# VH-VL binders against Uncharacterized protein B0228.1, part 18

Target 1, 207 residues: Uncharacterized protein B0228.1, of Caenorhabditis elegans (q09220)
Amino acid sequence: AVVTPSIENHKMENASVTISKVPISHRPRGFTAGSDSKKLAVQRFKLLISDFLSDAQLSKSIDVAAVGMHKGKSMDDILDDVYTRLRRTLSTKQISELAKAQKGLVEDLDEKSAKLVKARVKRMIVYSFDPAAEQIHKYATRPSMAFALIAETINERFVGSVKDLIRDVLTPKEYDIFRKHYHPHIFKLDNIGNNTEAVRTTTHETF
Below, E stands for the ipSAE of ESMFold2; O stands for the ipSAE of OpenDDE; V2 stands for 0.75 times the mean of E and O plus 0.25 times the DockQ between their complexes.

## First folded at step 8 (VH-VL; framework fv_ivicentamab_arm2)

Design n6 (from k1 with heavy chain S56D, light chain K50A E55Q N92D; at its last look DockQ between E and O 0.04; V2 from the best seeds 0.00; counts 0 for: pae E 12.0 > 2, placed apart)
Fold by OpenDDE, look of step 8:
Structure n6 (fold): chain C 207 residues (1-207), chain A 122 residues (1-122), chain B 110 residues (1-110)
Amino acid sequence: as target 1 above (207 residues)
Amino acid sequence: EVQLVESGGGLVQPGGSLRLSCAASGFTFSSYAMNWVRQAPGKGLEWVSVIYSGGDTYYASWAKGRFTISRDNSKNTLYLQMNSLRAEDTAVYYCARTPYEWFGELSYFDYWGQGTLVTVSS
Amino acid sequence: AYDMTQSPSTLSASVGDRVTITCQASQSISSWLAWYQQKPGKAPKLLIHAASSLQSGVPSRFKGSGSGTEFTLTISSLQPDDFATYYCQQYDSYSPESYTFGGGTKVEIK
């Protein structure tokens, strides 16, 4: 009697993770004398998100993002534009590092799962920046306002919230694997200050 | 007052090399991205290369491999090493500053030198 | 690389005239456009950036307008000092080639 193990298809109930939109209360501050908003954005990005890209690469990426936001493009399209541009400017070393990370992710998961993990991460980023993009589109009458708002948006609280969202939409295993291959060089996932790994009950969104 | 002064231009044979310099004054040179832009006689403007304050460099597609932009912040000087020069490289070469504004390192040019003429001829 | 088409190539005008120069981009560049003035034997001078922002020290008779793919430089009343060649320049490039200039417009005395 070959006991065919009934693969109980655990219907992962799509727990609709109500992703609370972090209210970006950032009123576009007008021309404050003496601040380089774009440079600040680059610096904050390197500090809080990733130091994988060069200053020039980030600067140009921010340009693309700012223009996209000002035009009212979707954040998804903006990210795709940024990625498309970056692919053309990456060094051999950067390409190799990304390839290594991807390979590792696929090895530890599988190609499909790896793709889904990346998609979830991207979605969280898009979701998090949507409010800023909307504000820029609505209120930015000058390109400079876009840079200022981007710089203001990229702060510890905001980046922390994005990281938390990423953690929440991934399974613990997925997160660990993602962290293993992408942290810290490509993505800084650890909060500099809070070593307190609060055991947050991760509500997993099935994508 | 911001000043940019190019030097090093001259006559060179095809296949030859030349190094241009741009002396900067009147601003914190190390904080600004700097560019080379050229203009062939009777023609328009053409961007050549940029070097950011952090040292990152980019080139026009046609300049890659033949031209090298560099800077010495201690001397407030921008350089352009030109190799394997061709007749079509004949131009006035300008150094130009990228402004440091609310936009950060924007890809336009707020100050220009007077240029130095490079003539590539047999 | 973005193509920039500048028109007209040459414009003859008199002192006091209203002059309009157009720059068309092959793709939308939002407001990432600069205008330069160049006199014979001189370096270019920045007039306008971000499509409409007047550079410090530039006379108010110069006005930049437009967004997306079409941009205009207007001189409300041409002065003797304004006879020069004008260039537009885009800096919203998705390509590794970050900068493209228009072909130039020579404003000459009628």
Scores: ipSAE 0.019, ipTM 0.528, lowest interface PAE 6.5, mean pLDDT 84
Fold by ESMFold2, look of step 8:
Structure n6 (fold): chain C 207 residues (1-207), chain A 122 residues (1-122), chain B 110 residues (1-110)
Amino acid sequence: as target 1 above (207 residues)
Amino acid sequence: EVQLVESGGGLVQPGGSLRLSCAASGFTFSSYAMNWVRQAPGKGLEWVSVIYSGGDTYYASWAKGRFTISRDNSKNTLYLQMNSLRAEDTAVYYCARTPYEWFGELSYFDYWGQGTLVTVSS
Amino acid sequence: AYDMTQSPSTLSASVGDRVTITCQASQSISSWLAWYQQKPGKAPKLLIHAASSLQSGVPSRFKGSGSGTEFTLTISSLQPDDFATYYCQQYDSYSPESYTFGGGTKVEIK
């Protein structure tokens, strides 16, 4: 069908990292987008989102996600696919840390509230990533393009917006408890150069 | 009629290098992903590497860092640069075509060359 | 991950026999399986893709069946030209790095 990406230049202004987003027929000479793009996506994920998973676990998770997005699967199904494959590779230590975080959340909130908190967080992740998944489905004609688009999506501005949405869909109590048990080891919830004090309405942090 | 012809095989000492070539004809070479697949004497088939029409490359984990796939579309030729060769790299190396490049349809190999023998021994 | 188990490793058969070769995947691969024929000293030749889709020019005595984890290649009446080694190959990976072949089945004259 139509292979005209209309949004590429807007994303290239990201100050943290630059990758080529030119049309498939005009990629810069000497740039290897395939495994280098996946490695970049792993590095960005670890920097901005979480270093809980190993490079190998993240690399496989990105493979599963990219294929699912390319095939047009829903983000809910994609996340389920990623978890299903990941759970077989988690270490005893990783399983223990996840169990500890979940138990802490239940103890500090209650079982019903803990389930609702996790459901709301998942819903915000799904909502935030749906547009990127649609772009990958529409435009990524090969695996390397999917990896490049995933790496582009994982940037400081976008990830910061997702973190802000997560904070906004929880009460202050729910957020503080979720953060206490998951941040930073499982989920990095603070924005770079920002702190939780600046999230309050009364005071804004100046860059 | 699709034809793939490999060349460049031979006898190499351990630690040595070889560059294999695959001459393609009978199709629009620049539009297809191309692969290398190997077969050790008396053994089965093992995928080595792929290069897509746009130049993106992927490798089996054991080949990465030692083998480099490349293509020259103006010469309708696929290449495999093999460095730091070991005895276990002894095999017939085939070039093989992927029938089309659609991301959601990771693919089978519809045409194969006759292969070129690489022997790594002292 | 995507290990392919092919059986038998060798079978002996006569011209006219019905021959069945089995390929089993360690995980579901839907219908994303190909079959290849290889004669001694020759390159592999694609017979079947997508589990059951016969490649152009392949005789109709070859039939592929199965889905999920279990697949068969059947030769309904073995001909002299069919004595060869047969390989299955899965291509339902999340990247090309995961392509794998079965170990092969050698069909010999009895």
Scores: ipSAE 0.000, ipTM 0.456, lowest interface PAE 12.0, mean pLDDT 80
ESMFold2 (binder alone), look of step 8: mean pLDDT 88; pTM 0.915

## First folded at step 9 (VH-VL; framework fv_ivicentamab_arm2)

Design q1 (from k1 with light chain S53R; at its last look DockQ between E and O 0.35; V2 from the best seeds 0.00; counts 0 for: pae E 6.5 > 2)
Fold by ESMFold2, look of step 10:
Structure q1 (fold): chain C 207 residues (1-207), chain A 122 residues (1-122), chain B 110 residues (1-110)
Amino acid sequence: as target 1 above (207 residues)
Amino acid sequence: EVQLVESGGGLVQPGGSLRLSCAASGFTFSSYAMNWVRQAPGKGLEWVSVIYSGGSTYYASWAKGRFTISRDNSKNTLYLQMNSLRAEDTAVYYCARTPYEWFGELSYFDYWGQGTLVTVSS
Amino acid sequence: AYDMTQSPSTLSASVGDRVTITCQASQSISSWLAWYQQKPGKAPKLLIHKASRLESGVPSRFKGSGSGTEFTLTISSLQPDDFATYYCQQYNSYSPESYTFGGGTKVEIK
């Protein structure tokens, strides 16, 4: 009769994730220009991950994350801090959209399975970013330096690997249902590799 | 501001029935899981039931078959239908909200109503 | 079910005292524990979730700590507004029918 929750996935233990470490000597603008680096992190997040949140909401979320990483908090704790802040600032439209996605997930699965799917997605995010958070703690002497490191971590290859892990830890049915209700409006699950490369090579024409 | 206001408590005979209501305001009611939690006079807190935003329901083992949780999202109202009431069901019944779940977090209660007293005696 | 034991059941203290309340789980609940404050005739109020996460608007004199089976709520300098009963609650299950509360700790004026 006793049901113990499990948020660990056996595929996670076997998964191999490599993330870039950014030596401080490879950052020509330095980390004293935190404002410009934070704007870059916001831009990359919106391009690769999600444009569901406003620039102001993302900027504040990155502030909370940067402070937490500088203090050496785990990614679990950092995400909890960010989520606690976001609850207070979501619009009624944003809450309604999240609720519709959750309702769809529950209808296509069931309440318990929907919770487990979302917990596994969070687990992959934590797993992928924990090493980067540790390196930011060790290398960033101030919270403002964390912005540049966060921006450099959020790149197409790294974000693509996180999306691949999410696909791997869900069954094909679970993934298709999660994608159906969350992609692309809440969480971008496709990769834009070749398209992103084309845009990058013609930057002066698109800007 | 979030507000939860319970009503429908009162005196009832053993074996009787009672329907509790909880009027919600200040948040998107349909998007949150809602709970009933009770407290016998001078005693601690005891979880009774939950209804999720999608309509799934769960009950404490002692409430199963006697109590029915429901919601009317058009009226922003949570209900608890209580049947076959016993003296041990005497308690203040609280309406409580589960925080919005972003990543399938395990659940606690972030807002509570002031409660409505149910007394079961002859 | 995870049985929750709070101690002490009653605690007498003066304004300015440091107060510590303990909550013990019968088996590990990781960090999935909340603390509530309840004044007589009033609804419970959430203070802390996930063992140590202070809710918005809760004074910083409240601090939660612990993991596994033993948890504490500490009030660093007791204020007149803090005389109340405090409850812990475990939520270490995706099956909500397993939610359990501690028996409560009443903090009284000495």
Scores: ipSAE 0.023, ipTM 0.599, lowest interface PAE 6.5, mean pLDDT 82
Fold by OpenDDE, look of step 9:
Structure q1 (fold): chain C 207 residues (1-207), chain A 122 residues (1-122), chain B 110 residues (1-110)
Amino acid sequence: as target 1 above (207 residues)
Amino acid sequence: EVQLVESGGGLVQPGGSLRLSCAASGFTFSSYAMNWVRQAPGKGLEWVSVIYSGGSTYYASWAKGRFTISRDNSKNTLYLQMNSLRAEDTAVYYCARTPYEWFGELSYFDYWGQGTLVTVSS
Amino acid sequence: AYDMTQSPSTLSASVGDRVTITCQASQSISSWLAWYQQKPGKAPKLLIHKASRLESGVPSRFKGSGSGTEFTLTISSLQPDDFATYYCQQYNSYSPESYTFGGGTKVEIK
């Protein structure tokens, strides 16, 4: 009698993490010249993305994003567009670095788990930028305004919230592994002010 | 330009073994997941196996135990070891690249080789 | 298993015709669908991914649409070069074994 282990489909109860949408109070401050806004946006993106991308690459990515937001594209599509553009301009070294991170992630996690982790991270990024994208679509009358709004949206608080959200949607183990392979060279995951990330001593209780 | 060139196909008897190769050029081979997809004469496409950039391998249910995918990144070459071949394994075998993305590897195929024919016949 | 049903299996059309090919998934695959074109004796060519995104160099007369379980490839005006077999392919699942193709649609000259 070969007891086929009934793979209990543990229904991962979708804990609907009610992520409180941080209201982006975009008061129309004086729109700085489109070029300055874009530069600022580039700098703000560096709060989240490592310098492994060049300013030129970031600038172009922001162009794609700004246009996408202005046109009311979904953030998922925008990210795909941005990536598609970046992919064409990435150096061999940059691709190798990304591949290395991926490889490491898969070594510490299985391929399926690694994909799920990355998907969750992507989803959190998308979710975080959705409100901004909606506002930009609604209020930006031209792409240059989108740059300014992007720059205003991406501040330290916002980036911190994104980082926290990523942390919260991953298990501690997943986060540690993701951080190990992606921080800081690809993503800056640490919050600027909290150097006190206590070494969560994973007491591996060797049972 | 991305190029994939399959080789190693031929005539083999039932129960025999064959090793296919796919030489890759024009891209950073080690950074991409690579696949084998086959097509029986006059039939549709059937996925066989994938090897990810991280080295993980997966197979179609029918391929498990008989087929082994591997890669040599130093040679930019993908391999498919086929054992215990059957008549139904007669097909053109394609190597195909899976696009790399920032948040993962997308499970479609953006570049294909021209394929190599495997004929299993007594 | 994500089964993909493609219809019709064969379609006869003339140059200039509007052609529609349908792909149905047994389960929702969101937008994770690709379309391929294959000419006789040639390797498949990627046309569309993510249900509607055209690959570089693919003519704009090709249009992918749909989400969930129903997808459509439309050729707005069939050209001589478009006579081929078309395949849909799903890649929804993060499962490594989630590569399934439709049965194909042969577009032939009427």
Scores: ipSAE 0.257, ipTM 0.741, lowest interface PAE 2.1, mean pLDDT 86
ESMFold2, look of step 9: ipSAE 0.006; ipTM 0.521
ESMFold2 (binder alone), look of step 9: mean pLDDT 89; pTM 0.920
ESMFold2 (binder alone), look of step 10: mean pLDDT 89; pTM 0.921
OpenDDE, look of step 10: ipSAE 0.086; ipTM 0.686

Design q2 (from k1 with light chain S95Y; at its last look DockQ between E and O 0.03; V2 from the best seeds 0.00; counts 0 for: pae E 14.2 > 2, placed apart)
Fold by OpenDDE, look of step 9:
Structure q2 (fold): chain C 207 residues (1-207), chain A 122 residues (1-122), chain B 110 residues (1-110)
Amino acid sequence: as target 1 above (207 residues)
Amino acid sequence: EVQLVESGGGLVQPGGSLRLSCAASGFTFSSYAMNWVRQAPGKGLEWVSVIYSGGSTYYASWAKGRFTISRDNSKNTLYLQMNSLRAEDTAVYYCARTPYEWFGELSYFDYWGQGTLVTVSS
Amino acid sequence: AYDMTQSPSTLSASVGDRVTITCQASQSISSWLAWYQQKPGKAPKLLIHKASSLESGVPSRFKGSGSGTEFTLTISSLQPDDFATYYCQQYNSYYPESYTFGGGTKVEIK
């Protein structure tokens, strides 16, 4: 009788983190020229993504995102599309840097855990941008308008919220390890104002 | 241009061993997960093993214990050590690259070699 | 285990025909499906990933669709170069799981 171990589907209790939807009060302020908005969007993305990506790469990524949002694509699909486009333009160095970060993450975590951490990070990013994408889909009549809305959405407060969400979804250990390998050269995870490295006391090791 | 070139295939007796190689060029080999996929004559594709950029290795259930995947990044070469070969292991063996993304390595294959034939026959 | 079933196993068609190949997963794999084309004596070539994302250089006549357990590869107008065997592959599994291919669909000239 080969006891097939019943993979107990641990129901990850959906801790409904009631992420308070920051009401994006997008009152249509005067749409600055599409080119300026895009430039601003590029700069705003640099609040979250390291300068290891070129402005040209960011610009093209924003194009893909803007079009995707305008068309009402899911943020998950948009991110995949963005990466699909981006990976075609990534330099060997850039790929190597990403691989190095991955390798480090896997060295400190097992392969499965590393994958889960990255997946959670991705989900938080997607979750954070979903409301914006919905608004852009609803109000942008053309892709050029999406640039302006993206630029308006991505501000220091928004980026800070994303960073906080990433931190909150990971265990302290996972976050420290992720930060070790990805910050600041790939992701800028520290909030500009809070140099307070809150020494999250390792109290959770006892359970 | 990405190139993958398999070698080391040939005729081997049942119970024998063989080591396959895959020479990679046109990309940063060390940054990518690499796979072996085989295809028996007139049959479908079967995944054999993967080695990730981080060095982790995984195998199909049937391959465990008999097959060993490894890599030499200094030589841009992927290897498959095959032991205790059986007639059912007769196949064209392909090396295949797994694409990398920001949030992990994807588990499909974007580039393939031309394959090397392994024939296990008495 | 994620079993993949392709249908039909063989399909005879003429140039210009619309061709549809289906792949069914035993369990939901979301959109984590790839399609490959293989010509006789050649290595497989990636056509589509994520169920519907067309690879660079692949003609637009190829279209992938579906999610969950049912997927479709459509060739809108079959060209002479399209006579080949097509495979679906699921990659929903996380480490250290294995990946599975469909049994293949041979598209041959009628």
Scores: ipSAE 0.241, ipTM 0.734, lowest interface PAE 2.0, mean pLDDT 86
Fold by ESMFold2, look of step 9:
Structure q2 (fold): chain C 207 residues (1-207), chain A 122 residues (1-122), chain B 110 residues (1-110)
Amino acid sequence: as target 1 above (207 residues)
Amino acid sequence: EVQLVESGGGLVQPGGSLRLSCAASGFTFSSYAMNWVRQAPGKGLEWVSVIYSGGSTYYASWAKGRFTISRDNSKNTLYLQMNSLRAEDTAVYYCARTPYEWFGELSYFDYWGQGTLVTVSS
Amino acid sequence: AYDMTQSPSTLSASVGDRVTITCQASQSISSWLAWYQQKPGKAPKLLIHKASSLESGVPSRFKGSGSGTEFTLTISSLQPDDFATYYCQQYNSYYPESYTFGGGTKVEIK
């Protein structure tokens, strides 16, 4: 049996945290949670996942996802719906960059292996987001709550966990090749860090 | 109290035009998607159009190009401009509120007006 | 397109009867179905959304059930106020280019 060491650690915000129902009875216009939460989800997506898509493309994609989650659609179906809508808005440049990434993946792995790599990556994304989608379906009574739950899901801890799963489901060779063609241009696969702060060393020891 | 009151219905010749209005009160009108739904005499309900709080509009396929939904949030009023009217457009027209805004989705209708009758005949 | 078939088209019943009205969707609509009541010369009134969620102020004798393709509205003990036409409505589409109402069920005396 494997035992987990007991070490004091910094609490991280969890994407699976349930948001309590918020009564919105006769609120002033402009103070509803929906619009602010969607903007936050867009901002977090661009910071942590990808700035390949425009704000408008992301806002539309979040709308499609929120509706699908509220209706209880599977995450597979939701991603398919998002892609279907999104592809109608992609620029020629965006389409070319996606095609270039696919071509590079096929050249380095072969056609069959490239398909399997992409299928495994998609499977890990679906697996990771299903619990959040289930919470949104069960608890979001309004669009603003769905947007808030989506924004909460897109955080450093959760996104980092998804990136770790993608790395773990692929062999080192497969991961290096996938990363080479998709990172950072289409997906940010390295964790975000702040390196502008000087490293401080404390040498004061006390008993 | 949510209230929706339609007006502007009447008798019109085929090929003619009418503008329907729906006066809203008892809720923050600008925050809700608003719809038109019609009912031909002795027939069932048929959705016509929706306008979302952000101004996006959608239409039943048979209404596209002939009907225009609009809103004036300063007057709490929903409109339906109907052009090139046909005998088959004869119906009671209801305005209806979506209970919350789901972008790009169908929804149910939690409050309805009393309706206004449009009759298209020679 | 989600065709909705409502049955029966007309139903005769007495006060106190248990009444069941059905809607069948041509393909799965999950639980995205609403029920409305309409009296002659009046606007429709929402009774139930999401297949089984009773609207505030609607009497508890109304019960919605079902998922997927088959849905029922049950009135456990008809009251005089319940003689009306009932409509179901699906709302499973991502875009509102179409909404689908059932054809209606008229609940009549006797």
Scores: ipSAE 0.000, ipTM 0.456, lowest interface PAE 14.2, mean pLDDT 79
ESMFold2 (binder alone), look of step 9: mean pLDDT 89; pTM 0.922

